# Ledger of designs, part 8: VHH binders against F-box/kelch-repeat protein At1g67480

Target 1, 376 residues: F-box/kelch-repeat protein At1g67480, of Arabidopsis thaliana (Mouse-ear cress) (q9cag8)
Amino acid sequence: MQAFALSGKKRIVNHGMCFSKGNLDLGSRLSENFMDDPLIPGLPDDVAKQCLALVPRARFPSMGSVCKKWRFVVQSKEFITVRRLAGMLEEWLYVLTMNAGGKDNRWEVMDCLGQKLSSLPPMPGPAKTGFKVVVVDGKLLVIAGCCMINGSLVASADVYQYDTCLNSWSRLADLEVARYDFACAEVNGHVYVVGGHGVDGESLSSAEVYDPETCTWTFIESLRRPRWGCFASAFNGKLYVMGGRSNFTIGNSKLLDVYNTQCGSWHGSKNGLTMVTAHVEVGKKLFCIDWKNHRKMSVFNAEDETWEVVALPLSGSSRAGFQFGKLSGKLLLFSSQEETGQCTLLYDPDASPGTQWKTSEIKLSGSCVCSVTITA

## First folded at step 24 (VHH; from z2 with T98V)

Design j2
Fold by ESMFold2, fold request of step 26:
Structure j2 (fold): chain B 376 residues (1-376), chain A 120 residues (1-120)
Amino acid sequence: as target 1 above (376 residues)
Amino acid sequence: QVQLQESGGGLVQPGGSLRLSCAASGFTFSSYAMSWVRQAPEKGLEWVSTISYSGSSTDYKDSVKGRFTVSRDNAKNTLYLQMNSLKPEDAAQYYCAVGEDEFYGSFDSRGQGTQVTVSS
């Protein structure tokens, strides 16, 4: 029978079907028999799931420590669906910050009101740059990047995930090709990585997709030409790769590579953007800060594939350097130089003109490197 | 306004060689990739070769790879195509164009072209 004695129960870390070949979790195989027991004695499991869906998200690690079946349910996609229908979804903002020395990174977590929550455990492995972060299945993935070893820049293939239900990091399957400064986005539950630089700094045209259900990376069709310093966004089952450089231009071209995940092929156009310093998706729009003009946002509408411009409300001649956050359908703009008197800006794309911009009281403990939002 | 002038075409026998030139003006030539494209009678425009802005990287259609060599002289704003081992299928009007290749769109900025004819 289940027990509700959380403080005394040994936890079982369960990666499910998503683990590297070097980390075989035989306990997951042996734990599958627990699925026959009721979640709550005396209740059908569908009713019990509805009851569990009312529990605040902050309690998920405690719920996952009750027993193996509760852990499985809390981690399931169906549980998120039940919480959505019950109106219980909670949106949290995760921001990776770097101290003034540029050597210490930590993940800070905030609720939808901007109130700080517990920080994440430190990321495993050596400090890296040029990595990418995405969210898939409610988990935060930190993918690849590079680090300096004996004066040489060494690309990584490592992939780590943070599971909010376990409050821990674990290692996923490595990329087939180590890379940094690559494009990365999630499309329909799969994670795509495209281009970048490889182990010896070679420019890459290769691309890979991660399927969380099989826990494997597989190659997809390569780009027409190597591309690096680029970014990716996903809309309507397509992966849009923009910005950065190819080996044929100095970054002055608006090349757009689009991968259609249904047919498995790339097509190109000149309807992209040259280079950006920040980007974020909100709804069906992509917001970018162009590297040549920091006083505006370029906004891509995925429905008709058109661009529009939104001026930033900057005073004076500030040297803007922004990173994006997203919270409750609104954009947060974190200044790289907050000590110069620049406040965090808030942009509501759905507000009427003249009321779309506000200042935010959100303060970070360091410079924003990147951010994601996770709803659970 | 982009201005491109191709030259160096002519009549050649199969297996022969020909060198095309393209004089460029009206833009910063050294900042752009350049391409050669061709059009045979009653056929559409076909990409042949592309060279990077600096000349350090090149790319070729499979049917001409190993036989054609694209190059550029950024000091003279000139693009070249050395064509060796010419085949009857290479006969076409040849154009130079600004841009990377057909994958990213049509080659709208091109000259009037120069005719290459392979007889036998």
Scores: ipSAE 0.153, ipTM 0.616, lowest interface PAE 4.4, mean pLDDT 83
Fold by OpenDDE, fold request of step 26:
Structure j2 (fold): chain B 376 residues (1-376), chain A 120 residues (1-120)
Amino acid sequence: as target 1 above (376 residues)
Amino acid sequence: QVQLQESGGGLVQPGGSLRLSCAASGFTFSSYAMSWVRQAPEKGLEWVSTISYSGSSTDYKDSVKGRFTVSRDNAKNTLYLQMNSLKPEDAAQYYCAVGEDEFYGSFDSRGQGTQVTVSS
């Protein structure tokens, strides 16, 4: 009669800390009352805004700490307009870098001279890949992506915003559809997200647009063909979607999809690129590095829809991947590989033939994952 | 040189069926998506259907969905279009084309076509 001692495995109910969704409804309870106070005592608010606009960008976080009204003004789109009119706009380069171990991603900031500024606070959320970054109204958005959880890729719909004026992260509305490896661009103050992979790894044709004023994502017309790994750029108020793959062809698509934001419709052409590893728009030109050939960049002219090829000044057989940046109308070429010590290259599109390439003094602490330029 | 030869067209009554074939040569057929396009009299070229390189994915013009079936035999370098429940508006010259559907059906590489006539 052997008494089988049923060892009751106490299920340690890990009380998952319900981080109470503190509704950081910090937006709504700005009591209307602080807006009635003068921005600067003794000055009309318009004059006060002009005074504040003369403050260097590096001091904006401090300004935002003065009072609620100052914070409101400094984070506003209007403030950027006032600074523009005052000739006080400063262009800064934001670079997400990865350390040699691939475990530590950090945002580095450089001024227009390439001098390192203070680092950003840690980006919220898990480490992701396949996300996109975009700038809208002087704010950095980090959109969606995926992470590996228990051996599976998990697509995200999370959107995080960094306010460069307040030096703070916030969470925006989630995408309607979680996705990674999609195309993203800002067009006329709206953020467009197109294609990618969904939660099951399926190719997506769906497209969404974010309106910063309403803080909402809405579906637009879907692509004719689902595609992933595509990229987007904006020219002349249109959204251009290029590259990527579809289930229909072997390899990369050369299809160009163009979205007309006025009529809300797509049209296509054959004048696209294949999959690119990096892209950046500088002025009216799109610079791309093709995934098959890292020794040249393809340059798209949006005015005449023509392509040109520009050789990269690479020495040796370096298979080094590159990422782009832009600063002061110049293209920056960053190494995406761990080899600490590669010089940043600068391409000046307005320079005389043969003199376009220079070495930049910009040094990153790691490999470039992505970069954005933000003017404020 | 890419060669495409369509066949299987003919005269059918409304509600009838046809099976079109396209023999492909001069390229690696199994590496490319293939499309059917058609041109009716006094109309432009219109896309009808596309099949992926492997045959695993298909797409159709809305007006032919449920009636037409695209298929391929990569071993035979042949593309097919089964057309059922044919309508008068389906009457056109049908072309096999290399590539995916592009907006408004600009296909650079297509055959001579096969005529489909739908008449009572």
Scores: ipSAE 0.359, ipTM 0.729, lowest interface PAE 1.6, mean pLDDT 85
Fold by OpenDDE, look of step 24:
Structure j2 (fold): chain B 376 residues (1-376), chain A 120 residues (1-120)
Amino acid sequence: as target 1 above (376 residues)
Amino acid sequence: QVQLQESGGGLVQPGGSLRLSCAASGFTFSSYAMSWVRQAPEKGLEWVSTISYSGSSTDYKDSVKGRFTVSRDNAKNTLYLQMNSLKPEDAAQYYCAVGEDEFYGSFDSRGQGTQVTVSS
């Protein structure tokens, strides 16, 4: 008596809940209608923009809170141009500082006199290392990097923007390739990212460019060799990539890779630096501190691709690390060692020989991780 | 003084194979990337291949990819280039060079070269 177990296949009637795609198309009709309203009643908009341009930079966040049109104007690239023409541009120094415990990073802001201003809102995203910072159109970009998650290093493609006029952070488009310890620079309003380590720690040869107008990253020609730990600078519409390491050579590379943004091609020379602990561009010169010697800075002239060496006015241990800042065409050297006193050195490249070095009164609340100078 | 001595060149028919060798001395061979370059008649010097100091990474000119293989023996201070499926356009003086391929085919040190001829 073979009991035929009739396995009743319960037809689970998948009630396809037709979630009616409610046309939440409501969000995209942010009515462009606010642009038709006068910026200031009774004034032409061009005159109104000139009036707003006369307001001190410290009051820009308040202006952005008046109305949507004011916010739009204050955050615009055009507004910086209007302020330039009015002679109202202010240069501010932004410094990312780290506390002695290494757990708390904060952005400090200083005016052209070195006076501390209000702190930035907390930077979005996880705490990262190996990221780069760059300025484009008066905005601060924090690009990619890596963080430790569950004991593993995770590369990021995240890009955050700080609007210095509105005192606000936003997220931009992600990089095409997540990376850390890469080279980054702004060239002619575009942001270039080159090389670094990828998600598996592999060395990257890929390079990307960001267009702020289209808000998109696109690949450019790759480096001939994968390269990590490199840094970049921009001169005369060209991207210079220096330093770093590859799998082809022992130690650090001295190769200089130059990208021509007009023809979209790389060329190279041996006139580069190896690893640097700090670098900054001032005018047509690149100032670098070599990782092997912290008692001198190397200065690159992009016009003839030559290097000069400038001794630092330091007494004591050569192990003292420095980070660079710049303000009003002068170099700032921030000591990374707490023990040597928080004295900031100032170098004036235009000063007479023997008078280039001074002490700055600028004091940071912690060690300098990175700095940018933004004019608006 | 850096010394590089190429060997293994010769006459081969199209589709044939050659193995070039380069004996290196006068420097720490295992610390440097090594390259092969070539110069055809009435042409400039062109990069062919590079191998990393450890031999773990290699790079090739597009026209030789899949046909040529660069290798090294650091214990013997010797660089090799296995050339398969040779074409008439591969005929050139082949040189061993110290370092990575440079933009425009300039190298700090190269040997006297070995001649590769490809003819039916």
Scores: ipSAE 0.314, ipTM 0.701, lowest interface PAE 1.6, mean pLDDT 86

Design j2
Fold by ESMFold2, fold request of step 26:
Structure j2 (fold): chain B 376 residues (1-376), chain A 120 residues (1-120)
Amino acid sequence: as target 1 above (376 residues)
Amino acid sequence: QVQLQESGGGLVQPGGSLRLSCAASGFTFSSYAMSWVRQAPEKGLEWVSTISYSGSSTDYKDSVKGRFTVSRDNAKNTLYLQMNSLKPEDAAQYYCAVGEDEFYGSFDSRGQGTQVTVSS
């Protein structure tokens, strides 16, 4: 059922005259004033939230511009819950692409059908490599990395957040340790970063966790050995760190470091992978493309901690890189080598054998650097 | 086949020093991290120290830090452990082993060992 919203989009701002002389006290009291207004005149706020939850996600930035209360509601975790119960959650794919020149990055956004949506505002700060991206609370985080300054790599501790509901970037607290080529994953609403290279290129064993509620990074127990060029995935409240190198190990070691977030301790085994060029989690499984062999995926089953192999449906000799996307419980494989118009593959892990692979019509405007999937 | 031969053990007074050696053959020594482990009577294996494949990085059990120094000579395929300020609790059979440490699982290859005895 349709509901009426306030006609005319209007922005109400606090006048600067009131703020210039006593902003601290006035600002605190003003931050609470907008909660007294009804969300929609004539409706209880609970009903109004249900009505707003029926609006397509593409309209969220417009809704956030109506007034401060609408903006607060659209940003809230409660709103996502209301949309879930209403069956209105939308899954969008965000792909960071790089132009043919290799220096310009752009976030492309697609819906569940692969149709292109508006692009994101430009990322803040200089172009970086070796950074990681992660999703927490419906927001995209771009964490750390490095850039080349006067012939030297300079590690960053910067963390930026993109709010999908407001279509805007903001800066979060810095990491305690600047790092690049580190492992990163979200576990139960917290973001973990592990290892990598530091400011002087040293291999790191340190690890940190971000709590969105306190907006702070805190050290956790360090890895047993420094590790870099690694990646992380989360399953069952645990952080699985694998791949990459250590200053103790030549790079064919299958070391697996597992952090139990509930106990706060690491466990080690030899049940990992050496190096990968891409990884993605779907359900309880982790899909990886090995650095040395791009013609297959190694698949980790988190429930029994076993590995299996899935061959890619490639007909020729291929050294092309792939990057993963995830959409509707299926994997997208974006190829860097495309002789014809479309080389994107689609893999459905739940389909019957012989029907799991398809060609996707999704087209990127450049090479895929990384991707995330955000539901709101 | 991996072959490891430890030597340099013996009897020493508390506070004394010993230098252990491990001659390695049958594998590409310079490609592997190497470890020292020890076993006291009626106890399990205890990790002591690990050195990276190049020798550039080392790690030690807390109880021996500052007293023991692990090193290697990749040209001679030899691993060393310099033990200073020895204590009675250091008395054990010492083995060299291929691998990083027990955190990631059991050591698959080790030598016959060399006995270190510290008199009370």
Scores: ipSAE 0.087, ipTM 0.525, lowest interface PAE 4.5, mean pLDDT 82
Fold by OpenDDE, last read:
Structure j2 (fold): chain B 376 residues (1-376), chain A 120 residues (1-120)
Amino acid sequence: as target 1 above (376 residues)
Amino acid sequence: QVQLQESGGGLVQPGGSLRLSCAASGFTFSSYAMSWVRQAPEKGLEWVSTISYSGSSTDYKDSVKGRFTVSRDNAKNTLYLQMNSLKPEDAAQYYCAVGEDEFYGSFDSRGQGTQVTVSS
């Protein structure tokens, strides 16, 4: 009668630093009284919002400092809509760069002309890998990932949000399941997280959705099979999960998982890509770099569901990894290697054949880890 | 050319058991996940089970979980499906297919199939 000692793995509840709930409560404690005050004295609030919408994006932090009501308006999704209607939307590129040695990650910001703006405040939390970044409602989210703690890989459930209008970081609700190397995309104002590796390095099939309105993560239907290293994209209100690996196949999975957000169900297709090192959506096209071939990108057209291959204008034997960005409807190609001398390339999908590739004047301070484009 | 040959089907009573086999040739069997699919009369092709290339991972249709067991012998290039506690609803032509379950029921690389009949 050998007593199998169930070694109770003590869940080390990492006492994550309680970033004071103070900044989340600033949105909720707009006392009813502040909402009654006119946004601009002597103007209806709708007109006042239109006036504020004409202010350059670079001045939004200053606007947010005027009063609580201004701060509320400037950070709101509605404000982006008002700016859209006013034709005042500005697209900025945010790039996470890594310096030599991999310990100093910084967010760089560029305007639509590629001019460097002021740097972001330091991102909260430890330096992580295997995280994902996504934009929702004009906010940058940095989601989960992993870090090395005392020689062990630790998966994170932490989610941080950067408000571009307020130039501030906040912590959102944690994922239900800590994970790294997962797929993430925004679909119809919701953020989806799918698969990856869990706390024990196990492959995950679980998927979660974040609702910015409720500030909550909720489980959705799990993938049929666990996947890691996959990426996600959104087309026509559906979530597409591609690439990565599973335990069922040798190498990379070619399976495409599609989540219908309306019915809340997954369906599969064989028309997927293998492991992708970089991907970006520009318009209705998905651009992907395959991990085996860094000299070509695969382009998916969501309108006709076709794939095309586009050669990268790379000179020499450089096995350099690349990351994507986008700005003003153009694709940016960044080097992921420390070689400070590589020029950023620009691809114009609407340009005439043979003229699509150009050199960009955008210069990063380090290697590109990831990038997002935020319009506000 | 991919060749798949299913065998082991037959007539069984409800609650009975069958073991299906699929002999594979014309490809590197050990490099591919393998699946079992079935087609009942007047029904479409439905996925039943998948086994990983190494045999370390398996997946099943919910209706067959706990009753069916997929296995493989890579040295023999053979796929197996142990079917226990068979139900009338399990009666179908069973096919071996190369690859993971195609959600759309189109397994291009499947054999001729083996008939499973469940009757009292």
Scores: ipSAE 0.373, ipTM 0.737, lowest interface PAE 1.7, mean pLDDT 85
Fold by ESMFold2, look of step 24:
Structure j2 (fold): chain B 376 residues (1-376), chain A 120 residues (1-120)
Amino acid sequence: as target 1 above (376 residues)
Amino acid sequence: QVQLQESGGGLVQPGGSLRLSCAASGFTFSSYAMSWVRQAPEKGLEWVSTISYSGSSTDYKDSVKGRFTVSRDNAKNTLYLQMNSLKPEDAAQYYCAVGEDEFYGSFDSRGQGTQVTVSS
């Protein structure tokens, strides 16, 4: 499937330029400009794409530097499809780590065997907290958060994108509402942000969706109640928002807000979870570590909407927590405090009971703040 | 262990006013949102209003907005509902309940209720 032929609506987002839906159709004009020359001299373009798909992922930035046509192809969804069919997809783990002083962050990258690769270029802008990360279209988004200004936290609306194919950061459209400690997840190629705290520290009920095709954020229906310190996960076209607090109750309940992206409405239940320190989705399951009980995972099965508990294999301090990584359908549990000396744990949810836990030799250079897994 | 006792109901003419109270015990009242719900004869429970744990935020069913005011006194562990401009449709057994509102499901704890009657 050719990206030019099928997109019709293809936009150039890697240059930070974005067009509203219905304004301009630059995709058609750009496709016409790109098609004069062969992708590889002497080969039909279909065959050339198959040849390019065999190149190791580590060489993608070099491929994008060859010419505009190669850059367009390597950034296309078609290219990922061709690589999948060729059996060339590579899964990389990206971990944001923080030094012991909490001053410097950097993204470390590892392959599916845990072998360290190069790190990312530094993130643009000042150090922030309360931001969220998400993957969409093979790109890492770092969304909003807050900065310390004159002794006070001030919410940001900034959105930055790391393009794995170009090995570079760029700026996307700002959120409509600056926020931190909000919920964020990707659902069917769109990015949702929900709740959090605003510029004046107010608790937010507003929610927004980003469409990568139009490069715009738009409001969706607000939550019934403002919510902050929450997280989101996605299953079956629905956005599940849980954890955190509301301006209505300190005695946190297991409130669950679910947004159905197909009909555009929220519904609620008490089938959620209280405050968590880490979460990750694997398959149809959501794994969470509770704030008060670091010796277990709460596991949500999206197929039947039930919860179960898995005990962690440790005797560590209740102050030690974990952050999740994910590789090849298995969970990595990184200590959230580098001073603990806790080894990285590996959990295989598909292994037989009694053999699901192992120690991993993966070592981080600092404390894990968050991680994402990107397949390309 | 949760105990809620409503009071202040009675008979009122249309356009009149009543003030309901709810004394709370057996839980940390100041940590929870509180709600008023009501039930007319042969009808289900109907949510009326919710107030945040601190009293700083309130929410109302559209049919009572502008006429009813919910408030709380966390020092006295007491929830209040000021009902003005009462209509015959407001006649019901009124209950206070622990929790936000019915959007998240049924209320888990409520009192025994107090009857509000509005003359037709």
Scores: ipSAE 0.136, ipTM 0.591, lowest interface PAE 3.9, mean pLDDT 82

